# Designs tried in a protein design chat: VH-VL binders against f1miw6. Part 4

Target 1, 251 residues: f1miw6
Amino acid sequence: MPHFAKPLLRNIITRNLFNSIKKKQCLQYLQTLRTLQYDGFTTVYFGETDIPESLVTGEDFSDGYYMPTPTWCVVHAGGSQGWVPWKYRMFLRDELCIKQEDNLFFEFCDVVKKAYGKCAIVVKERRRQDATRPKEGKETEAQAHVPSVVNLTSVTCCPEVAKSYGHKLLTLPSPYNYLNPLDSAWSSLKWFIINNRKEFCLQSVDGVYSYQYILFSDLISKGIERINLSKWRTITTKVRRWENYYLGKLS
Short names: E, the ipSAE of ESMFold2; O, the ipSAE of OpenDDE; V2, 0.75 times the mean of E and O plus 0.25 times the DockQ between their complexes.

## First folded at step 1 (VH-VL)

Design b7 (framework fv_bermekimab)
Fold by ESMFold2-Fast, scan of step 1:
Structure b7 (fold): chain C 251 residues (1-251), chain A 122 residues (1-122), chain B 107 residues (1-107)
Amino acid sequence: as target 1 above (251 residues)
Amino acid sequence: QVQLVESGGGVVQPGRSLRLSCTASGFTFSDYGMHWVRQAPGKGLEWVAVISYDGSNKYYAESVKGRFTISRDNSKNILFLQMDSLRLEDTAVYYCAKDLFYDILTGPEDYWGQGTLVTFSS
Amino acid sequence: DIQMTQSPSSVSASVGDRVTITCRASQGISSWLAWYQQKPGKAPKLLIYAASSLQSGVPSRFSGSGSGSDFTLTISSLQPEDFATYYCQQTNSFPWTFGGGTKVEHK
């Protein structure tokens, strides 16, 4: 019932109100997650975000629609314990289709098992671009559901692999992205980039000062580091309040 | 404390129109979907229509599609059902009902009004 | 549309009896089933939602079970105020549809 969240909630409502399947998936997700948490599972949100290079160079404010900007996919995971002790990955979008992937999910499951024991690994449902909306009619119909995928675009997440390490893999339904604290972390990262992309370092090179624009990878690393444990606790607490609110309403 | 009061029912001729109203109090009307459900004399319940919290989304039962229009006025906490091209088969008590679920979900009806009777004469 | 079939259409019972009412959906509805109680001349009252979740204020003698296509409402020990007609409703897919009702009447 947070008052300040009303505008974001309104944007989601009109797209999902009458989708009974997604409603069922949301309730099942919430109930399953709480059961796992009560059974001692550590909740870890695993996900990705796309950062166009124009966001870093500042060209995202130009009318340069015809200037394609390379886009980087950043993959990481976190929760109330902070970022997981797993080296985040960064992939050039154009290269993901030409087999840059190793099976990172096995490595991820092993790392979080060693760090936290059994985990409830939450991944966001990916909607396909073939999403169908009811064509215009004079009356509202339940929204057509689209096939969901459990996998990140950069990493294949297999429930059987998770189970072999003692974990449970959960899918957060796409209409309820506000229940994903990782989305808040990604927003903080992008906000950091926007506010620090014009940073120049005055450096001494054998007694001569030079200006250097912050390199893309260094800026991303700094942004991730600024989302510390305190920040993660704040965003996960907010998500928990929304989960409690909806569990109370939906029972 | 939730109260729903229907009005506008009466005796009508086939082919004519009738507008039902439902005034709501005791909850934040603009946060919940609203339903119309009807019941023919001596028969079971039949779901008629639903409208989302903001009025942007609506759904109708096949038997009333194209003839009935559900709408709401959130500034006055009033739900409406405009019934056009009325048929003898539309004879029923019409109930206004509040959705159980908040905002982004639609489900069963947790609070119902007293109902308003719509009947026909030759 | 999803068709909801209730059985029996009526049942004769005495105070203290266990009453069981069954509802079958023409296709899978997961757990999206609600149960209502209606007394003559009155509006329906929600008893159970999501197949087994008891609505606030409803006595614990009412319980629901089932998933998929087959569902049951049970009244563990019938009270005088429980003589009424009971309806199931699926809320899985629009349009919402009700069962035909089960009348619980005095022997």
Scores: ipSAE 0.005, ipTM 0.441, lowest interface PAE 10.9, mean pLDDT 79

Design b8 (framework fv_bermekimab)
Fold by ESMFold2-Fast, scan of step 1:
Formats: C-alpha cells, structure tokens, sequence
Structure b8 (fold): chain C 251 residues (1-251), chain A 120 residues (1-120), chain B 107 residues (1-107)
C-alpha cells in the first residue's frame, strides 16, 4: 500500500484507553452493536471517501499548496456480506451540499431492508470544515479578502428514516473510526487507483472532459469491484478481533 | 435482581389526568430503552409508548398520541407516563417494561403493573 | 399497522402434551417476533425473541420457529406451570403490536 499518513491501530487503542468519556462511548457503541448482531441484525457500514483528482493524474503537490484540489466524494456501504446491492454514488465535493438528495438515504434503507432485513447501519461522526483567508499584513489600504469556503458536507443519515424501515443507526465514536472496515475498503480503492492510473493517463485527451470523466468513473468502478466478498470477510474478521480486544479492555 | 415497580394508578374521572411512575433497580437504567404496555381487564396486551436510553427518542401508539407523554429521569432511575384527557378506553393495568437494550423492541423484564380505572 | 393473528384463541391440554400455537402477521416481519407467557394476575415473561432464540432461564421445552409472516411456538411436553396465556409480538416496525393471545387451559 502507498504511504497514507495514519497511526497504527494499536497506538490509537493504547492512547485512548484512559479517556473516560471516549471509553464510555466506545463501550456503549460496541455493546449495542454486538447485541443487535446477536439478535439477527445485519451490520452495514455506510460512508464516503474523498478521491482527489491529483490521486488519479499522479501530480505531486508541494507542501503548502493552499488551493483546493478538485475532489470526488464516493459514497457506498458494505459489510461481511460484501458491498451492499445499492448503486454507489459519486459527487464533486464542492457540489455535494447542492447535489444532496432528500430521498437518497430513504432509497438506501429500502434497498438494504429488501436485501438483508433489519440492519445495524454504522456511520462515522459528521464533519464540516470552513476555511477563510485573512487580510495581507502589507496592505496600506486594507482590502478585504473574499472568504474561501470548502464545503465538506457528508450525506445526511436520519435516525428516524432508518427506524421507519426497522433499522438501527449507530454512530462510531472518534477516535475509534478504525473499527470501521470501510476505512480498509477505501484504502484498497485508493491503492487500486494509484496502481492503475497510468491507464487513465494514457487514454486521457486534452479538451475532452466527458471522455476523461468516463475513464475516471470506470477506474473507480473497477476499484470497487476488486473489493470482493472474500476481501470484505477478511477485513471484517480483523475488525471483529479488535472489537473483542476493546470489549475486554473497556468492560 | 432487576426490578421495575410501577405506581400512580388509581380511580380517575373521565377527562382528568394521572401521572404513572416506574422505579428501576438492579441494573444501569440509563443504558436501556423502556416502554409502557397496558392491558384492559380480561383483554390482551397493547403497546403504549417507548423512550430511548437518553430520552432523545419517543414513540407513541396512535390511540394515545397527543394525550400521553413519556419521560425519564436517569439520575433517579424513574420512568414516567403523563396521561392527560383520560377516557374510559384507557382503563387498564399499565406495565413498565425494559427493552432488551436501547430499543431493540422486545421486553426482557416487566414490572408488576398499576391499575388505572374510572369511578362508577 | 401490522396486525398479529394468533390461533387458536384457546387450547385444552394435559400435562405431557405437545402444544402448538401459531401467529400470523398481516405483512412480512422477517424474524422480528417475540413470544411471552402470562399467568393470571402476573406480568408477562419473555420466552423467545428473534422468532427462535430462547431467552436465558427459559426451559428448553419451549421453542419457536418461522419467518416472514407465519410463526409457531411449541411446548414439547406441557408442565403444570405452563398453563397460561401466550402472546406473540412483532417488532419489525412501529407501532409495536401483539397477537390476541392463546390461553392454554387444563383439560
């Protein structure tokens, strides 16, 4: 796998064992999830990942690059049964708040209900980031800089909607996000992109944006397909072992 | 060791109000969703209301919606049912019941019940 | 609302008999069904959840089966303490609904 800067799971677990609030949240999450699993709920991890266009083109950005990179948000869900039989979504990150569909999560809940019955749907804590540029210190007559806003809006998951289909919506506490097998699935997707982006670059043609989009979407689709049932079972087995470790330390 | 004890039932006039209480002991009350289930004399069970472990989610049967209010005090281990605009059809033994966890929606422990009835 | 229909409404049985109680949902509820036992003047007691899972402390003579819309509670060899009314309950969706009950009576 390429270098993706993230700490080892062991280091995160060790550091956070002493935070009483996070311990309580993690224990409650794990006990609730385990009880649901024993009562026959299918566990489904729902989330998104960011695919910067630079990851696909292979361009190297220097430290201190401050311009937002055009970034695609890929939305999918999976578990020990593999990827859910739901069409994954792909949105430009800066347009996600505009492209958000009120019925997207309703459709998702209906699809997984029909496929698996009652599900425990696991999501990560919601994030939002706003960035602003301050005035230049050299200005003699102050000119206000227009604020630059980066919209990092996640797909809205409503607990009431999940409940209407008989599902339970669970939020995985930070910093325990590494108990989410989607992180490993997304890493595998990004590794596939890096290893296969040469095909995209060789086929790209200047000034043909629709053709480049087709190649990009094909690359993403192929990467998702590589994360098959066998790989999902391996990933979820690792997560299960770490869940057991946490339960033994927190209870 | 798990115990649920209901109180507050009695004889009431139609249109009046009653507040039922359920005191929990022998478990961590704040970890569990809890329900009210009623049973009219000689009749079957009817689910009335549910409240999540932290009180953020509440659910009601259509027959009581707008008249009954479920609430809880986790510091005192007490579940409440505020019953307004009482009708003859509300005559029943009211049970508090512990959800199997945080609203999995089947009931692993029940109280002894408290009777709500109307004066003749 | 999901309607739960139990049959029979009553059954006369003797100690040692096999007793079968059925419960039918008006729509599919997967396996999201629980069974309760209620003795006269007492609160109900959970016997089975998730259609077939035996609650801790419940005797093994009780068993549940079924999925979708049709469910069965079986008592393999009726004991004196088993004379009671039995209720099914769906927890597929709100509002939660119970069957009308089946009274197991002395023959």
Amino acid sequence: as target 1 above (251 residues)
Amino acid sequence: QVQLVESGGGVVQPGRSLRLSCTASGFTFSDYGVHWVRQAPGKGLEWVAAISYDGSDKYYAESVKGRFTISRDNSKNILFLQMDSLRLEDTAVYYCARDSWELLEYFDYWGQGTLVTFSS
Amino acid sequence: DIQMTQSPSSVSASVGDRVTITCRASQGISSWLAWYQQKPGKAPKLLIYAASSLQSGVPSRFSGSGSGSDFTLTISSLQPEDFATYYCQQYNSYPLTFGGGTKVEHK
Scores: ipSAE 0.000, ipTM 0.410, lowest interface PAE 16.9, mean pLDDT 79

Design b9 (framework fv_bermekimab; at its last look DockQ between E and O 0.02; V2 from the best seeds 0.00; counts 0 for: pae E 16.7 > 2, placed apart)
Fold by OpenDDE, look of step 2:
Structure b9 (fold): chain C 251 residues (1-251), chain A 122 residues (1-122), chain B 107 residues (1-107)
Amino acid sequence: as target 1 above (251 residues)
Amino acid sequence: QVQLVESGGGVVQPGRSLRLSCTASGFTFSDYGMHWVRQAPGKGLEWVAVISYDGSNKYYAESVKGRFTISRDNSKNILFLQMDSLRLEDTAVYYCAKGEYSYGFDYYFDYWGQGTLVTFSS
Amino acid sequence: DIQMTQSPSSVSASVGDRVTITCRASQGIDSWLAWYQQKPGKAPKLLIYAASTLQSGVPSRFSGSGSGSDFTLTISSLQPEDFATYYCQQANSFPYTFGGGTKVEHK
């Protein structure tokens, strides 16, 4: 009977260690962010959200046939200033077109430089599925390994690129993704889509996918426009309160 | 109720040192960044210095950098401003101000003391 | 350093008047702006933070607007207790800086 307790304890220890590491990363992120803010960096959250076609059409695929519906990836940025004066990008996630636009992040960095000057660009950490095995190696001082590259689904964010424009790229640890105000913005957008899709959905007549895409673009544009500066300020203020809470709790 | 009470002001000679104190009550002092702001007679407001909630970070205005030192004792709820090499231009009412956000990361002052006057002998 | 230019330096007004004060930053400061009221012989009082958020306990006749570099404080209907000096303050970066102040006086 005693042999079964060992794996559970290992899992608990591993989870605790993982949690501890992530807490430390969160603290480092927050401290860095605040420092940059005091140094005159404008905080900009850069991210993406997936919008499945089913969200737009309202098709309830509850009947088990997971037909992979096309999914659009919307890329945009915002912060306490509202949406960045940059045209959002939409990418169709087709198995065939994972063309990471290599230049999109450059364009973005240039635009925010012109608009705000030096920026702290915050992106979400992508959960690398594979980092399950903590290599037992040396407690090397968790130097905040600024990842050399942060890969979004459609965009590659490079710290060196950001730096070349005078920006700083920050990675928000995955367990703390709710500290990204974009999540609230995306939720609002999705809500708008659900509630207004009837106005933008042309009944799928046979074969004219092109007109559906145009209407989709309009739907997204209107949804984005609805998230005004006041809403952004509210969202970012809430996030800031949470940030302060964690700074206090984790210090 | 939040209270900030400055003390230590007075008449000094140029080149001398003075230490100002601000006693805080009515809030968790150790959770907030604290600031000094001064106002010359008949003039506007001038930010002087800030110290983080834990004292780990400090920033100064260029006009006082190298001469003034901000510090705090969280166990006693006291903020300090050590002023060395005082100049006639340092004549002002000195206010301690509380940052609005907790844990030393703030950008505005939600509470102020009544101030303490620093002047120079002719 | 970020320079804050406040205008006008003084305004004469009557009770019930609409008063508008402007503050311009030498560079973009997003919404890192606060407004303070100071009465003679008293410490400043916070009115508005984050450019447009009213501080608790401040009357609704006070409002703030603006973003980037241009900001405005508005008193919709001036009350007797509103005769004071008003200051804007940027907190985008250290050193924090204040505007030169606007004195609201009786006409």
Scores: ipSAE 0.006, ipTM 0.527, lowest interface PAE 9.9, mean pLDDT 83
Fold by ESMFold2, look of step 2:
Structure b9 (fold): chain C 251 residues (1-251), chain A 122 residues (1-122), chain B 107 residues (1-107)
Amino acid sequence: as target 1 above (251 residues)
Amino acid sequence: QVQLVESGGGVVQPGRSLRLSCTASGFTFSDYGMHWVRQAPGKGLEWVAVISYDGSNKYYAESVKGRFTISRDNSKNILFLQMDSLRLEDTAVYYCAKGEYSYGFDYYFDYWGQGTLVTFSS
Amino acid sequence: DIQMTQSPSSVSASVGDRVTITCRASQGIDSWLAWYQQKPGKAPKLLIYAASTLQSGVPSRFSGSGSGSDFTLTISSLQPEDFATYYCQQANSFPYTFGGGTKVEHK
């Protein structure tokens, strides 16, 4: 969730405990991104969001013994050219749903290569996955974390797969997630769901669960369609201005 | 339904202070940045100030910087504008406003209050 | 500050006329422009944002175009309820600034 009118760099430093590793990671990310853009790479933001069914139903679980509802994961990508011409994916997240689709990132890389040519694919840093896969046994404070594979919950994003299509995979450091325009797109989708969910609830189907599945998929599809090219250009233009500001201040 | 209601306008003397309030309802107030926009009688619109959703960041038009202070009380859903060292040029209807996006930079104002008038005694 | 120059300052028109209002920014603002309608004694109403995107519930006779520095608002067939003052606003950077307004009056 991006913060309105993020403050000057000095305010960010005093509000949050920054370390020089994260600052260096952000600067390296921005410099690499600009180099790739100059070299003709199209920037594409690839990511996921979770949509709990409670957003669709409007139910709040204020009591602690209410059973949790299913959560859906939506995987998509976009940039200044709009949504990638790739069918978004939806995955049901129950406590037992742990499968990852190994070839989905391969498919994605092929689609964006055909649509845009070589791409700079930006993925948000995911902290919990790193806690499961330890680094080298020696302490290395001076070096940034160098993951061999960047994982979403539902998709494995392999740098070698991206490279095989002529792409470059970049990781956006976690303290700077507000530089990810996909977060704004996800927020817009979630507010579309909240404001339009009642229009999709009038059908009668045997079993409440089946009824919600049918309407939920249509609601998501309509919400994604409403985030049009003009909205994407607005969002990415805002992000680029912040990137330029930080490059000028940090470099 | 989103509703914004301004209050606290009135007649003051130049150089004095006045505090405007904007009471918000129909949305999660603490998720949104809030703005003040003013309009002098018979004149155009002028953006005045903005405060971030949590109150941590504030920005002002140059014409009011150092004299006006924007603030918010998220527990009561109230936006404030403290106006100090008032000048005759501050005569206007003051609107509170918000846009559609939470936390973003996209501040097209689709929700406005009805405004509160600030004028000066002669 | 980005100066927004709006023209004309007023236009006299009849119901059914096509009305075109122009707004020029003192520097590039990409597509970060909104159009508002204001009737006397009322708050402004958002018509168009991001230069060309029509706000929900706004009649399709309103349209916006332009990018960079030059923008237009077009009313394809003026209706009696369209007599009002129209403002453009840049949202490229703070401070946000408005055009001087265009009053659309009945001839």
Scores: ipSAE 0.000, ipTM 0.399, lowest interface PAE 16.7, mean pLDDT 77
Fold by ESMFold2-Fast, scan of step 1:
Structure b9 (fold): chain C 251 residues (1-251), chain A 122 residues (1-122), chain B 107 residues (1-107)
Amino acid sequence: as target 1 above (251 residues)
Amino acid sequence: QVQLVESGGGVVQPGRSLRLSCTASGFTFSDYGMHWVRQAPGKGLEWVAVISYDGSNKYYAESVKGRFTISRDNSKNILFLQMDSLRLEDTAVYYCAKGEYSYGFDYYFDYWGQGTLVTFSS
Amino acid sequence: DIQMTQSPSSVSASVGDRVTITCRASQGIDSWLAWYQQKPGKAPKLLIYAASTLQSGVPSRFSGSGSGSDFTLTISSLQPEDFATYYCQQANSFPYTFGGGTKVEHK
């Protein structure tokens, strides 16, 4: 039974080492963020969320003849100042026809610099934003072990681009997602969709797809609008309390 | 319809262990945080523990910290509460409760199970 | 821990009465407060969240108000099915804490 015990012990050891590394990364992230805030940087959380069309329609296609449910990627940013004064983006995550990046991060950095000055831009580690760069030209997909399809559906956040605008790009370690107020905003959006999707009544009409898209976009916009400045202040205050807890516990 | 069904309660002796389970159906279990809330006979509600949607984050009430362990199996839609070093003060109906928000901080409990009673002999 | 104090601990009322229950937090919790209804032998049910937002399916006779440290739950015209115990819950910080409960009883 020693052989059976060895794999379990190895998994526990690997998990504990991973957790130790992530705790150190989190402490370093928090210390850097506080230093930047003290130095006058405005904290802005930038990210994306996936909205499956099944979340909007409430339909379940589990009959064994699986068709991929279309999924929309919503990209936005916010902080204690509310949503940034930048139009959120929405992309279809189609694995057969992936939409390329259109230098959104350059535009984003310019907009928040004009609105807030120097910013500490926080992104999540999970979406590989720190591992990919804006697709410029004809370079080999060298070293990228991640599938190109997945890579092409994400907005690329380049630290050098952020720095050129006077910003600092910070990566939040994945196990500490609750230190990202944007995730709370996304949760509120998804709850708004679930509770209000009956207003998004899909019916058969000529030109249906484009008309349904307009209704879907309107639902998303209404959900985003419901997360006002007061709500953002409440959410970011919660995150700050968690940050203070972790700074005290991990240091 | 959302349904949460607790099991594993019973009569135990002080110092023993129990493992409670909560089987979820009618929603995407892996998208939501889950909580345990208990209620001593004739008393009010006491929050016990939370686990995030992906199991990476947990928090416990001080009264159970170090004795109870919350966990989940997203492949089976089951929430667990491992209760070690049980005390007479742990006598209660234990409810599993679903967080309101998906993929982040859940603040409120929109659905609750029927509860499972944990009590002590003698 | 944030202590939640409910008053009264019980209230005797008749159908048609207006019932007001109060909840006080030991520190500011903004609007991070929910109200739950629990009938004898049953699990609690979410009535109101974010201090004043009605949960879907909850009758409009229930309303919540307040912010900061003082909150109220009001039942404008008590119905037979409303005889129950009501609990407030703060969601401002961990650990989440509940009020001691208010039992709404028949006169």
Scores: ipSAE 0.006, ipTM 0.412, lowest interface PAE 12.7, mean pLDDT 78
ESMFold2 (binder alone), look of step 2: mean pLDDT 92; pTM 0.944

Design c1 (framework fv_acimtamig)
Fold by ESMFold2-Fast, scan of step 1:
Structure c1 (fold): chain C 251 residues (1-251), chain A 123 residues (1-123), chain B 106 residues (1-106)
Amino acid sequence: as target 1 above (251 residues)
Amino acid sequence: QVQLVQSGAEVKKPGESLKVSCKASGYTFTDYYMHWVRQAPGQGLEWMGIINPSGGSTSYAQKFQGRVTMTRDTSTSTVYMELSSLRSEDTAVYYCARDSYYDSSGYLEFDYWGQGTLVTVSS
Amino acid sequence: SYVLTQPSSVSVAPGQTATISCGGHNIGSKNVHWYQQRPGQSPVLVIYQDSKRPSGIPERFSGSNSGNTATLTISGTQAMDEADYYCQVWDSSTVVFGGGTKLTVL
């Protein structure tokens, strides 16, 4: 029988190992996060969400056979202090690979350092990066070789960049996404869009799409603003309760 | 306290097979990968392979492919490394070492090592 | 196969700073781990992920990694630090060790 060189990380990931390893990774994540919080680090959750234009226009809700519409990627961060005092970014999905703003994460780290001091920056575990500065050895072979579905990002979150500002970059293991309060914020944003999109449509100038895009941006901004400090405190409190539960269960 | 306790020293003849054991204690055996590393007298460290104690899946360094087999017994928390067709060049101290798996990425640093098993292959 | 290059030996006087290099193509893009091996003993992890110290490792041990060179630095070197030091990376599907550096404290 032939013997093959195989990628180690891919070959040793089994159903049982994956479950056990993910539980251990979650415990290590939580212990590291709590240690950093004890040491005075402010926790900020950094991420993105996709807003299809059909969610704004409502076309895909009349029947499921409408053609796909352009999708916008919204990038922001928040925590118990509310949204970070950083201008959120919004990019067309088709342009994410072109609009790789290499200095974006530098700017973000500087802003949160000035606002909060040293931060524990939490990002979701991604199956693959969007080819922003791929580095051998920093990227695992399992991360480089990914199934057909990939998480997209417009920002390279480099641990060394975070460290240069006194921050720590942490990765929240999948499937523990309910430990990320940002996902609740994104759900609230999408619900706000659905409930207010009719107002957006009424304000557009018939046949002038430039006015439509101005109003789309305004609608998104208003939705983000509605996720106020009180809402953030509520969702981060719920996350803290889940963290305590998992620390007790997995220990 | 984490401990990795290996089997005792062995003397083998060329062409024989070697089987070294490594008994783990002080942690959940199936949650950590285990590696095997050897060191010939006066030489550096040489990686042999890795085993997943949970599922039993393995991967070996190219140099040892076809001669090495790694197995485990979850009931005794023990990992085994078997090397066949021994040559005098296989004289070495053989170590088991635990992968740390500290955060959500596998950096494959070895946080705990066994005491080593000296194997002498001579005629 | 990826190769890590270390000097075979480094000598330092007690109390002085010892510096051990680990050369590799674009090693700054990899996570480097360092092991100490005293004569007749098993290796001990002294630095992981370029610059982090495990619990129990003295603060005089530090590490850095950029470009084509990773470095282990031991400040205020003591007689007990006399040992062989190995750097290590993960390259795709294999673990790669440096050839080792013998640190002598005279």
Scores: ipSAE 0.000, ipTM 0.392, lowest interface PAE 19.6, mean pLDDT 77

Design c10 (framework fv_acimtamig)
Fold by ESMFold2-Fast, scan of step 1:
Structure c10 (fold): chain C 251 residues (1-251), chain A 123 residues (1-123), chain B 106 residues (1-106)
Amino acid sequence: as target 1 above (251 residues)
Amino acid sequence: QVQLVQSGAEVKKPGESLKVSCKASGYTFTDYYMHWVRQAPGQGLEWMGIINPSGGSTSYAQKFQGRVTMTRDTSTSTVYMELSSLRSEDTAVYYCARGGEYQLLDYYYMDVWGQGTLVTVSS
Amino acid sequence: SYVLTQPSSVSVAPGQTATISCGGHNIGSKYVHWYQQRPGQSPVLVIYQDSKRPSGIPERFSGSNSGNTATLTISGTQAMDEADYYCQVWDSSSVVFGGGTKLTVL
């Protein structure tokens, strides 16, 4: 896993060209988002974060002796209105990949339509490093071109599904993740976990710690609840300042 | 003790509407999805749809889309399944069944089942 | 539409192992759940997520799922295990049930 790329001149030139292309994509994203906001769309950021159990147990990896810990994937959405009034999901990462919940995005679109009306749903562009290897029977062609369907590890986000509810699905280019307020909310959640975690240890019959899951989910729920409307407004204000900066610098 | 109690048997005429209730107890009603499954006499299990009791969101089997409606009342911990434009082919035992916990990857398995409601549609 | 195929019936002698198959295209990539239904009774979950056993279900019940076939295995089969058995998956936007297998213990 300690794999470092030492940049060659050719790699630096390629990186600079990639960055130029991404700036154009970011400008297009921002222009589209502002047009939708002008037309009355509510902006909602939909995504996921990984929370390793070591964050809760306080495992010390500095001594070089450690085992990989189970990692939980939390899926939620929010914006200037706070967290969306939708039941967030939490999945053990080892059970993700091809066993995706096909109708979860339908439920999400219905809930936010009932709560906010038409929405601009923003998801992050999937980078190669963010792609999980699916179980047997899955094609690797998803890396050849950007798929028409935007996939999180546990959720398939279909633009046609969003459109059927009157929503628009937008993809935020990967180098501009600081234009996603959800990432700041995830950081606040992880800080809450670190500051309020309870160290525990429980044996499991088949590698799933059901007691740890109950305790862990309680900590996650409390952390999500603490990221209130005031916190979301602070986060979205910062994002708005960066959006204004980029619109002024990229146009 | 976790329990699902359904409304009693119904006899309906073709063209009428059916509304079956399922009252949950012994757990937090809004933490689990609820499914509706039917079984015609001598036949297998047929899924009708699912409801999230928390938000009220539903997803229906394509066969029943436009004819079935699922609702809930959080104050009474009760889910309802309404089926319109009844035909003799709708004669079946109708079950409500609790899905897995909302935080699990696959909450589409059904761990607790109601006792069933026999519905007879005849002229 | 996705289809699950089960044998209509399986016969086994008391104390022997019964196996009930559930065939589906690439079913190994999906979670499979199994239900037991005795005449006049509601279904009972006996296996969930391929191989996990709910509280109260005897250890003689086990499950597996790989490739195009999921299997429910009942070791030391008893007369009380006579029932219809249904496999179930989630596919795209719906729950899909197999046609059911009648297990006879004679």
Scores: ipSAE 0.000, ipTM 0.411, lowest interface PAE 15.1, mean pLDDT 78

